# Ledger of designs, part 3: miniprotein binders against Rap guanine nucleotide exchange factor 1 (epac-1)

Target 1, 139 residues: Rap guanine nucleotide exchange factor 1 (epac-1), of Caenorhabditis elegans (p34578r516to654)
Amino acid sequence: CGYSVMAGKAEKILEYVLETRIDALGDDISELDVFVEDFILTHDAFMPDNTVCNFLKSYYFRTPYRATRDSITDSCTEEVRCKRRVVQFVYVWCSLLRVNFFLNPVTNSFVEELFCHVIDDRKRLGGMEDILTRIGSIR

## First folded at step 22 (miniprotein; from v5 with R12Q)

Design w3
Fold by ESMFold2, fold request of step 26:
Structure w3 (fold): chain B 139 residues (1-139), chain A 105 residues (1-105)
Amino acid sequence: as target 1 above (139 residues)
Amino acid sequence: DPELWELFKLWQKARQYLGEGQPDRALDVLEKALSIDPDYAYIWWFMGYVYRRKGDLEKAAEHFERAVELAPDDELYLKFLARVYEELGRKEEAEKLYRRARELK
């Protein structure tokens, strides 16, 4: 089956997961639904780890702009929300894969890189404290 | 740790087979992992997950039960066993495990 077709579909699925299932997930990660569990536990067959990490990096740095009267506040809120979604997804990912997440050099390097980005963004963005706490619990 | 690395490679291979729709091949590889370390709770749990994907809920429960026996305070293992008990119609046993998992937080 064609790699580019599967990659395009998989990226849409991951985007959906981030914006719906992960965004709806509270602090109690034990209530994670079967759809997200199945994706995380089997995605390697159709979306290699490197592709997942590259998509997550792109998503993490999204800076949506709404062009409203209070656009700077709305833009910062959406920017932080994108970062929160990525960190929450990685936390879920690590929680399911355990030591295997860190034995894999691709995913291990990614979480180290992501932690550095969260640290840097905390210097410039309000609302990053919960995100820093979450990724610190992984690292 | 070369044993842990070997277990990781076997688990990754099994995970790949499962994602490709080959759960019996995944189970064969996971049995090899258990021959290396029969007390590795995560492998028992993952085998339970594979059996659940196959629809073999009784074998899924058996493997999840072993994972819980080996790691009795692991919320992930308790959650998966509880859900399989629910699927089997063992609602009271499932609720007991859900409560136990909540108390660990």
Scores: ipSAE 0.760, ipTM 0.895, lowest interface PAE 0.8, mean pLDDT 86
Fold by OpenDDE base, fold request of step 26:
Structure w3 (fold): chain B 139 residues (1-139), chain A 105 residues (1-105)
Amino acid sequence: as target 1 above (139 residues)
Amino acid sequence: DPELWELFKLWQKARQYLGEGQPDRALDVLEKALSIDPDYAYIWWFMGYVYRRKGDLEKAAEHFERAVELAPDDELYLKFLARVYEELGRKEEAEKLYRRARELK
């Protein structure tokens, strides 16, 4: 199925963006990333918003493999990193789509759900303060 | 706002066309959006983006300029215009826009 192939490619691109491009943007999105922008502004043609949201949700809840007791802290750090990347992506997404992000029921519902998850995670995970602040600034 | 909703739908259609590699159809749709609200800065900006994707930097600049005129304190529009100016070799003008964008923070 051609759609399946394209969907797979899209997911790989999104994963690539999260893992290699989002961190470079930092907390201040003062610098533009053409690749990220192009993806965000055009992905609907090959990856619907709901698919993007589902992927982001899955990425947000990625749990790193804990090999040893000593790696617990590292695992937690990685967990928070994934969460940060998702929230940052959504932040950029909102910045590029503006009011259209909230007019879309899919993305509007997603950001609210994500906000709830961030609040919950803030209660149990260290390092979530900046993430909470960022997502709070979106809505 | 029904007008805003209509503009949203047109924008969605336009971005889909763009993603499908049909920027001219995207522009046609965006022209319809402008007919509804010619002062909607975001549509001008997005048209500029489409032209940039087409490689037409002059038209991109023109449309980004209109967006900046309508929303002079919008950081996004300033940065996109600045980038296109850089690509056009208009370095000094680009720097002015970047400076302006930084001052808005």
Scores: ipSAE 0.863, ipTM 0.951, lowest interface PAE 0.5, mean pLDDT 92
Fold by OpenDDE base, fold request of step 26:
Parts: sequence; structure tokens; C-alpha cells
Structure w3 (fold): chain B 139 residues (1-139), chain A 105 residues (1-105)
Amino acid sequence: as target 1 above (139 residues)
Amino acid sequence: DPELWELFKLWQKARQYLGEGQPDRALDVLEKALSIDPDYAYIWWFMGYVYRRKGDLEKAAEHFERAVELAPDDELYLKFLARVYEELGRKEEAEKLYRRARELK
């Protein structure tokens, strides 16, 4: 169906955003990315919030086994990178939607869940401090 | 806050229309939101965004300006306005706004 096709495309776009656009934003959101903004502000028409959240969750927990990097160290680094990208995306999402992000029960519950995951991961993974700081600033 | 919830619903509807490629319907809904709270800066900002998506940079600037007036220390509104000013060729004014935005950090 048309929706399925659109959903597939949207998922690819979201993956593209996470892998190629989010890292460029860095910790300083001084530079706006029009493409990312447009996606965040209009995706609901073709990709519901639940779908976005589910995708982000899956991306967050992307395992080293799926990573293209061979070394264990590299795998760990990649794991943290994925987590960072998700948190950064959510940060931008919140920044654009403002209070509306929290008024929506879907996104509100998602960020809380994500926060818990970040806390847990900080206990076992190095390099999570900045991620924790970032997600902490959202709430 | 009941008013905030109503504004949220209207915004959500407008956002949906925009995503569906119906920016004019989005604007109609947002006008209704303004009738509820004409000082809600976020609605002004979002209207500016809609106008930008329509390619009407002048209207976009106008609405972003209103948002900045209502929330002068909001970094997001400043940056969006600055960007539109750049697109309009108003480079000096844009730079001023970017400087202001940086000072808020």
C-alpha cells in the first residue's frame, strides 16, 4: 500500500538523518539543519510518532554484531555513537516541539524510557557522560 | 492547563496539514490558535515556519519577528529569524541576531 511505501521511505530518511546529519550538529546546536528540521516537524503525516520512537529505540540498542567494525573496541565505540545520535536527535526534536513534545504522551513516555536506558548504559559503557548530560537537559 | 492543551491540539492539527502538503489549511488552524492566545510565541514561530515552507519569506520573517518580540531571549526564534533574513539578503540584520543568540549561551 501507499502508506507502506511511504513508511519505508521515511525509515530510510530517518536512518540517513541519524547516520549523516546528526553528528554534524555536534553539541552546539548553533547551526540549523533545515532537512532535519523539516523531517521532525512534518514526519507525522507519513511516519507516526510511535514509529519514530520505535525506530530510535532499535537504533539506540544497535549491537556491535551489526556494526561493520571488526574490533571489539571499535564495536564499543560504535555502540556509544549510536546512542549519542539517538539522544541528540531527541534533543533536537524537543527543541523544535517545545512543550508540545511533553504534552504528547507518546514522545513524553519515550524520552523517559530513553533516559532510563542512558542511566543504565552509563554504568557499563565509557563515553556516556555527555549523553547523560544531554538527555538530562531535555527533562 | 486547558488552554495549553487546546493550543497543542490545534498545533498538532496544523502540523498534520502541513505534513500532508496543505499549508493553507495549517495556517487557518493556526489562526484559530492565535484567536485563543495571540501572545503565544510558539504559534507565531510555527506560522513563520509554514510560510517559509510555502516559500513566502516575507511573511515568514514577519511571523518570526512577532515570535521574537514575544520571546526576545528565545534562541530558537532568533536563529530562525536570522536564517530567513539571510535568505532575504538582509545579512547585517541576520548577523546581529546570531550574535544575540550566541550571547544567550
Scores: ipSAE 0.863, ipTM 0.950, lowest interface PAE 0.5, mean pLDDT 92
Fold by OpenDDE base, fold request of step 26:
Structure w3 (fold): chain B 139 residues (1-139), chain A 105 residues (1-105)
Amino acid sequence: as target 1 above (139 residues)
Amino acid sequence: DPELWELFKLWQKARQYLGEGQPDRALDVLEKALSIDPDYAYIWWFMGYVYRRKGDLEKAAEHFERAVELAPDDELYLKFLARVYEELGRKEEAEKLYRRARELK
């Protein structure tokens, strides 16, 4: 099915974005990434919001091969890094869609769910403070 | 707000058209949105984005400018306009906008 092929490609793109593009974005989104912008603003044509949200959720809870701190972020484990990337992506998503993000029941419910997960994770994981602050700023 | 909801639906449709490689249809839908609320800065901005995707930087700038006029303290609109100005070779104007955007931080 063409849809399945497209979905697969889209997921790969999203994974690529999370792994290679999101970390370079500043907290205030001072730097624009055209690739990320294009994906966020046009993905609906080939990747439904539900699929994006599901992927992000899966990525958020991804158990990395290494739980140790790396050179990229000394203060965070790989687990926390994945969570940060998801929240940052959602932050950018909200920044680009504005009120439309919240008018969409899919994305609106997703961010609320994600917020709950972040709260829960803050209780058990170190390095979640900035993540909580970030997601709180878009709620 | 029923108007806001209608604008959302139109924007969503336009977004789909754009993603499908039909930017002109997207623009038609967005023009309808403007007919509902000509002061909705976000629609102007998104139209600018569509024009940028089409490669029409001049029209992109024009629409981003309108968005900035309607929302002069919106960092998103300022940055997008600045970027297009840079691409157009309008470096001084771009820098002014970037400075303004930084001041909002």
Scores: ipSAE 0.862, ipTM 0.950, lowest interface PAE 0.5, mean pLDDT 92
Fold by OpenDDE base, look of step 22:
Structure w3 (fold): chain B 139 residues (1-139), chain A 105 residues (1-105)
Amino acid sequence: as target 1 above (139 residues)
Amino acid sequence: DPELWELFKLWQKARQYLGEGQPDRALDVLEKALSIDPDYAYIWWFMGYVYRRKGDLEKAAEHFERAVELAPDDELYLKFLARVYEELGRKEEAEKLYRRARELK
């Protein structure tokens, strides 16, 4: 259906954002990315919040053993990288929506769920400390 | 807070209109939000964003300025205003705002 096609396109855009635009955002988010901002502030017209959250969750749990991953890169590092990108995206998302992020039950519940996952992952993965700090600052 | 929820609903509606390529309808909805709370800085900021999307940088700056006036220590509002100032060629003023934003961290 037409919606499915649009959803597919939206997911590709979000994947593009995560893989190419989010890493460019420094830890201090000193520079604004207009593309990321526009996506975050307008995505609801073509991609509902729950769909965004589901995609982010799936991206967060991407395994390092995907065929598309560089074998030269440490698998643990890649795993953590995906997790960092998701948390950073959510951080920007919350920063732009402010209280509205928490008034929306979808995004409010998602950030709590994500927080729990980060806590769990910190127990088993190195390099999660900064990610934990970031997600902790959101909620 | 019932008022906050109403503002949220109006914001959501405005955001929807904006995403649908109807920025003027978004602005109409946001004006209604301002009628509820004219001092709600976030609505002013979002209106500024809508005007920027429309390409009206002067009105964008005006609304971002109002947001900054209402929330002078808000990093987001400062940065957005600074960016618009840069686009308007007001480089010195933009730099001042960026410095102010950095000092808040």
Scores: ipSAE 0.862, ipTM 0.949, lowest interface PAE 0.5, mean pLDDT 92
Fold by OpenDDE base, last read:
Structure w3 (fold): chain B 139 residues (1-139), chain A 105 residues (1-105)
Amino acid sequence: as target 1 above (139 residues)
Amino acid sequence: DPELWELFKLWQKARQYLGEGQPDRALDVLEKALSIDPDYAYIWWFMGYVYRRKGDLEKAAEHFERAVELAPDDELYLKFLARVYEELGRKEEAEKLYRRARELK
């Protein structure tokens, strides 16, 4: 259906944002990306909040392919990278929507769930400290 | 806060219209929001964003300016205004705003 096609396109856009735009924002969102801003502020027309959250959750838990022992370190780094990207996206999302982010039960619940996941992952993964700090600053 | 909730609903509706390519309807809804709280800086900022999307940089600047006036230490509003000033060729004013934004960090 038309909606499914649009939803698919929206997911591709979101993936594109996570893969190519979020890392460029750096640790500090000193400079906002216009493309990211536009997506965050207008996605509701073609991709509901719950769909965005579900995609982000899936992206957060992406498991990199473990091919070789040498790739284990790389895989761990990639795993943390995905998690960082999601948290950074949510940080930008909250920064642009402000109180409206928390007034929406979908996004409000999502950030709480994500916070719990970050706490859990901090116990087992190196490099999660900054991610924990970032998500902690949102709440 | 019932008022805040109403403003939220209006903002959501405006956001929906904007995403659907109906910026004028978005602005109409946002004007209703301003009638509830004319000092709500975020609505002014979002209106500025809508005008920018329409390509009306002058009105965008005007609304961002109002947001900055209401919240002079808000980094988001400062940066958005600065960017529009740059696009309008108002480089000195943009630099001043960027400097102000950096000082908040």
Scores: ipSAE 0.863, ipTM 0.950, lowest interface PAE 0.5, mean pLDDT 92
Fold by ESMFold2, fold request of step 26:
Structure w3 (fold): chain B 139 residues (1-139), chain A 105 residues (1-105)
Amino acid sequence: as target 1 above (139 residues)
Amino acid sequence: DPELWELFKLWQKARQYLGEGQPDRALDVLEKALSIDPDYAYIWWFMGYVYRRKGDLEKAAEHFERAVELAPDDELYLKFLARVYEELGRKEEAEKLYRRARELK
C-alpha cells in the first residue's frame, strides 16, 4: 500500500529525530519536545513497528565512513554515537508507551535483541557503559 | 491477562485511528477501554491527547485532570496538563503543575 515510498520519507524523519532531537536530549524525558512525542504516539499509522525496529537496527550498526586522515578514535566515537542515539530513542519510546511497549511482541522482542547487541558491542568498543546502563534500565 | 490484552488492543486501534486523522473514531474506541477499566489513568491521558489534537482544549484539560487525579505523581500527566493550561491562558495553574513535576525528579 505504497509503503516503500512512505517508509523512505518516514525513515528520513526518524533519522532527523535521532540526529537532532534525541542527540540533544539528556536523561530527563520532560525535556522531550512535542514533535518527537507526536511522532512516537502516531507513527504506527504510517511506519509500522517492525519498520521502525528494522530502521533502528540498521542505524545502530552504522559504521561511518572514515575520511582519509581521520583518526580511528573519531570513527569509533561516531559508531558509538549511532548506538547511543538508538538506545536513547528506545528509552524515550518505552517511557511514553509504558506497558503497551512490552505487551507488543514486536517492540518487546526488539528491546531484548538490542540489549544483546549492546552487551556484545561492549566487548569490542569503548564508551559503551552509559549505553549499557540505559538499555538495562528499560529491561 | 485477558483484560490487559483487550485494553492494549483497544488502545492500539485508537492510536491507529488518530494517526489516520480519525480522532472521533479513536475516542469511540477509548470510551470502550474506559468501560472495561474506568480508573486506567493512561487511557484518560491518551484521550486528553486526542482532544488536544482535535483542538478541544477544554475537553483535553478535563481528561488530563482525571489522569492526574488517578496518578498524581506522574510527571508525564502533569506535563501534559500544564501545557494545556498554558494554551488555555491559565498560566498560574500551569506553573504550579510544572513545579510539582520538578519536585518529583
Scores: ipSAE 0.727, ipTM 0.879, lowest interface PAE 0.9, mean pLDDT 86

Design w3
Fold by ESMFold2, fold request of step 26:
Structure w3 (fold): chain B 139 residues (1-139), chain A 105 residues (1-105)
Amino acid sequence: as target 1 above (139 residues)
Amino acid sequence: DPELWELFKLWQKARQYLGEGQPDRALDVLEKALSIDPDYAYIWWFMGYVYRRKGDLEKAAEHFERAVELAPDDELYLKFLARVYEELGRKEEAEKLYRRARELK
């Protein structure tokens, strides 16, 4: 139950959701659990939309730490994985909020900006086609 | 659409009350939204969600049933109704709804 969490700790909850619940979610979004549903439907009370969007944008652009040559394939895959997590979360978010997601100018503007970032990243990163398909289905 | 914008503002207020642990206030606001558009399936569904958060599974089912009646091919509404039927021990009714949801793809 996350409503008693301090404001700074809400970002850790969202990071957990991205890295565990969203990352484990396949193509069948009906497998989404109650914890994620409750977070998405009530987060506005403890994590405003602009704070969520800013965190998601930061997460989307994460570049894995460059450690060794053996890690270079893993770092490219992890960069795309971060982008996939964000787009999947936004897809779930839109799926639960429906038209309300787009009537809110903050979230509506964010998804348009995110779409442009996915288009740009396709120019330099392989493995973006499923991500482009998913974000395009939202528009 | 001015009506849709007003429904959005009411829903957002109700959502805020729910997240603050005030589900009865959320329901009062959602009842106002239904007075504007009594056939808005999403509001019926969200009221069902609020009743489920309150632990009133019978009222949750009633409101989810109305949402499914208004939008019978909506996977989200079918899933939430089926889940509440399971919680109420109505397994055959739940399985029928899960089958309908799977067939929509």
Scores: ipSAE 0.757, ipTM 0.893, lowest interface PAE 0.8, mean pLDDT 86
Fold by ESMFold2, last read:
Structure w3 (fold): chain B 139 residues (1-139), chain A 105 residues (1-105)
Amino acid sequence: as target 1 above (139 residues)
Amino acid sequence: DPELWELFKLWQKARQYLGEGQPDRALDVLEKALSIDPDYAYIWWFMGYVYRRKGDLEKAAEHFERAVELAPDDELYLKFLARVYEELGRKEEAEKLYRRARELK
C-alpha cells in the first residue's frame, strides 16, 4: 500500500517529464533544465531502472483514443508523439549517465529493444525519421 | 574492465544515497571511487552535482573545475560549471564556459 502511493507518484513525475519538459526540448539537449536532470540522476532511489523502462515501453506503445472529430490522422500523430517523447527521454538519460547507462544491463538492453521498435514502427508510421536518427545516435 | 565496473558500482551506490536524501553518504562513496581513480572526470562532476544539491556552491565549483580540467571539451561538465558560476555571481566566468560549450557543437 505504501509502495502503491510512491509508485503512483513516481510514474506521475515521469509522465509529467515526458509530456512537458521532454516534449518542449528541441534538438539541442543543452536546454535541459535542472528538474529533469535531478529526476534522471536520482530516480533510482524511488523508481528502479526496470520500473522506468517498463513505464517507458508502455508509454511508447500508447495508441491514444480517437477523441477528435477531425480524423484518424490525429491519432497517428499522437502515437508518434508518444514515441518521440520516449526516445528523446532515453537520449537525455544516456547523455547524463554516459558509460554507466551501458554498463547497466537493464538500461543497455532497453535501448537495444527501443531501437528495434523504432525500426519496426518506421515501416508503418510516417514522421519517424527524426526519432530513428535520435535513437541511432545513442548506439 | 574490472576497474570501470567497480567505479560503476560505487557510482550506483552513491546515486542511490543521493536519491534517498543522504548526500554525505553519497560523497563518502564517491571519495572511495576517487581513491581508485583520481582522474575519473565523471566522478568529480557527480561530486560537484552532489555538493550543488547540498547548496555548497563553492565546493560544487571546485569539483566541477576538476572535471573540466580532466575533460576540457566535455559539454556537460562545462554547462554544469557555468551554471554554478552563475549561481555564485561569477557571470563573466560562466559566459566564457557557455561560449566554449557552443564552440564544441
Scores: ipSAE 0.752, ipTM 0.893, lowest interface PAE 0.8, mean pLDDT 87
Fold by ESMFold2, last read:
Structure w3 (fold): chain B 139 residues (1-139), chain A 105 residues (1-105)
Amino acid sequence: as target 1 above (139 residues)
Amino acid sequence: DPELWELFKLWQKARQYLGEGQPDRALDVLEKALSIDPDYAYIWWFMGYVYRRKGDLEKAAEHFERAVELAPDDELYLKFLARVYEELGRKEEAEKLYRRARELK
């Protein structure tokens, strides 16, 4: 897209948002701050929707497995955490854009795809129940 | 719904102008959206957001107030109005709005 020189910076901002601001939210999105609101409301100028969605999809499927003393249980917990961050971000995104999120075919198709991924992952991963509830409550 | 689709396209254009640092052009486009549906609370709210980004807190409050008038039980609109009231030093008014937002949950 026309923002290739900025793509690395924008992706780092989104990654920061996922790992710090979104991860800290819990269930009460009313605590969302101005930094995340500004990103969501203005990102289209520097990070197109399809670029955001592609990054979120890649982040959703991360398996941050570490070859350390960590158990396989720790690896599964980290995998679910990445999925939780993405679904929470999308929930916030929809909450701010309202009907405009669903009128946009790119973001509308992405949330449908994400829902299917959550359903599939629930079949093989424990700890997905809150994530399924959250994605199911979108609109 | 062709009207809703036109409102969406205008909002997207305004959002793009805002992200490019052209808030006055964003406001011009949002005025066109209000000429289509002057009771669209979300557009009033977004104009308030644009004025806040410009640092025009009085205009931001005016537009957020209209959004709250049109949709008095919307937590998002209450939150944004309350924050602007805080910035204006209107702390009692801000606290009333925060209470209303908490009671809606």
Scores: ipSAE 0.764, ipTM 0.898, lowest interface PAE 0.8, mean pLDDT 86
Fold by ESMFold2, look of step 23:
Structure w3 (fold): chain B 139 residues (1-139), chain A 105 residues (1-105)
Amino acid sequence: as target 1 above (139 residues)
Amino acid sequence: DPELWELFKLWQKARQYLGEGQPDRALDVLEKALSIDPDYAYIWWFMGYVYRRKGDLEKAAEHFERAVELAPDDELYLKFLARVYEELGRKEEAEKLYRRARELK
């Protein structure tokens, strides 16, 4: 298996992490388990930071269930949930890497870009206030 | 800060080695980082993490203890030390650290 195959597997693992481990984490990030810690601390060997950031950006803008449901509220709630998952993951990522997250220009510029997206989305989506607070605490 | 940048590059190199399954090479690089700043708690913590990944729980505890000595109210360092103490069967010491970490919010 080559680098591209490892990146594809890593993206599926990251998607699983977002939808299960991060989604289940709630408010107390001290409950983070070893699996997520190991992924965050070692992923750069098989999934470069820019690949992680690009996947997170793509995930942030997902609108799951919109095509299959008539409820605008239900679709907006799921859209905001994807955004919450990404911001929560980045918060955990920064918490583990500390200053190293910000010294890396790739991840540093990504969190600044993500902050701008959260601010823009606050203008059009309800339920973004806690997400804005969390991303703001990273900066 | 040029020194901080050098420490970051060394840490990043060590992290790469660890992810490639080369923990001894990661430790060699981290020792160089400590020769630059022996009071850098995060590097002590990360070395503890590397030793834990190697299964050397005694060395992991030793390095986590240094991180806690240097930053005694850091929730992350307390959590990782407590976890290793549990793995070593030192349950009373682990619980004291978990309680301390919870009280830091």
Scores: ipSAE 0.767, ipTM 0.901, lowest interface PAE 0.8, mean pLDDT 86
Fold by ESMFold2, last read:
Structure w3 (fold): chain B 139 residues (1-139), chain A 105 residues (1-105)
Amino acid sequence: as target 1 above (139 residues)
Amino acid sequence: DPELWELFKLWQKARQYLGEGQPDRALDVLEKALSIDPDYAYIWWFMGYVYRRKGDLEKAAEHFERAVELAPDDELYLKFLARVYEELGRKEEAEKLYRRARELK
């Protein structure tokens, strides 16, 4: 055991945010809704920054798989989509927290590590260029 | 910058209070941050956010207005002020702010 009901619920909320609200957001973050803003601005009370970062890292490296005859192409597309969701979330997170995001050693270290992972993934995955641009703009 | 670091610690404490459902304690801490730097637009904006969470839309508008005055080209501050104006029924004022935000893009 080892996690609370609050921690389990928080991870489900974050997963929902990534797969629905962030995925629907597009390039113009001015249309970010109040639900996501409230989560980002208040999550520290129930989901500490290191827990959020650990979840995002786990999500970033997901390699979803479907048993279809197009499974390899579907898996690669969904793998890149998971990475895009994480980078977009971090972009929104930074946009709301501003300098406070970078003054926090946990979130600052996470973004640096994530940037390196995006660079590495670009070597083996197509469709990473927009993701690289977005993570580069955070810094 | 030691001053910026102190402002960050105060903001982080206020954010924690807000997430714990203690918005008045959050506001007390944010007022301490403003006593250190009264021109810190982000703290004015965050206080506006706290007041909106409390349902005090008039106070929220006042604090968002100060943030916009201090940083007139900030899309985030313009968006939050415009939204609170809409909630208050001040649609013409909200429209002005949305136009300003679009011109900055």
Scores: ipSAE 0.768, ipTM 0.898, lowest interface PAE 0.8, mean pLDDT 87
Fold by OpenDDE base, last read:
Structure w3 (fold): chain B 139 residues (1-139), chain A 105 residues (1-105)
Amino acid sequence: as target 1 above (139 residues)
Amino acid sequence: DPELWELFKLWQKARQYLGEGQPDRALDVLEKALSIDPDYAYIWWFMGYVYRRKGDLEKAAEHFERAVELAPDDELYLKFLARVYEELGRKEEAEKLYRRARELK
């Protein structure tokens, strides 16, 4: 009961982070975002790593036809944007957890899976080059 | 590496305590980690983070400083220390650390 309610709220926070905070970081993570840092370093108490990974995967494959799609944005652009946000989040996640990110089987497996998806998407989507470079730098 | 695995487990436990609003228990666990490897810079850094979350900026700075001493070329540790220095009003020292961090790129 209590966990499910908290999990729902946690997902909203994660969505908020992806939609409003991650883009501001851009390709340069030199600027610290306390909110993002706090989420990444403390989410385990209310949202297990597996839940975070599952959410990120769903977000990565989010179709532009969802109700939340920006109507003024090209469908392909929106698709790539979601993918970029996920990869950037994972990059920040790894940067804060360091070796602990890879010692955790959940996150270690997730980043490998994500890497495979990025490779596949690079073959069919424009604008994936930087995303591929970023995900490659994590491993 | 059994030691690294143990440190990982302790860190996970500390994160859990911190997320549960029990920073002092987190610190106790992290002290145990330091007893295993007192030169593990990441633990010092994470302790600094816990102290920052507690609002104890002086102890946060102290622990971030130790992390920087152990890993002087780590951009993450430099930036976190610099930010705490800014919060403490130590602006000149913070700027020096930011410059150092930028030079590592």
Scores: ipSAE 0.862, ipTM 0.950, lowest interface PAE 0.5, mean pLDDT 92
Fold by OpenDDE base, last read:
Structure w3 (fold): chain B 139 residues (1-139), chain A 105 residues (1-105)
Amino acid sequence: as target 1 above (139 residues)
Amino acid sequence: DPELWELFKLWQKARQYLGEGQPDRALDVLEKALSIDPDYAYIWWFMGYVYRRKGDLEKAAEHFERAVELAPDDELYLKFLARVYEELGRKEEAEKLYRRARELK
């Protein structure tokens, strides 16, 4: 019960980070975000890496909610935005954990899987070039 | 590398303690890591982070400084130290570090 409650809260925090904090980060992460840093460096206590990865994967493949009669273009843009946020988050994650990110089999496997997804999506979605470049720089 | 793996395990444990609101236990674990490799810059940096989380900015700065000494061209360590310097009111020193960090880009 306690874990489920904490997991729910953690997911909300992670969603909040993706939706409100990640976009503000520059490409070179020159500006540090204390909230994002704290989440990345301490989440293990309340949200296991596997759970984080699963959430990120789900977010990566999130289908845009068409609240309005959004054009196909708008839907695609939103889809790419979600993907960009995930990759950027992972980039920051790697930056803060350094070699420890790759020593962890969970996160190491996840970034490889994510890279494959990005490659696949680059074939069908416009605007994925920078995302591909970013994830390529992680490995 | 068995040593690197041990350091990873200790770091992971420290990270857990920190997340659980037990920064002192985290520091104890990290000190063990330093006993294995006193020149492991990342451990010094992470200790600095723990001290910052505790609100001890002076000790945070001290440990970030050690990390920077060991890895003078590491942008992450420079930025974290600079930020703590700013929080301590050491603006000139912070600016110097930010400048150094920018030069690495």
Scores: ipSAE 0.863, ipTM 0.950, lowest interface PAE 0.5, mean pLDDT 92

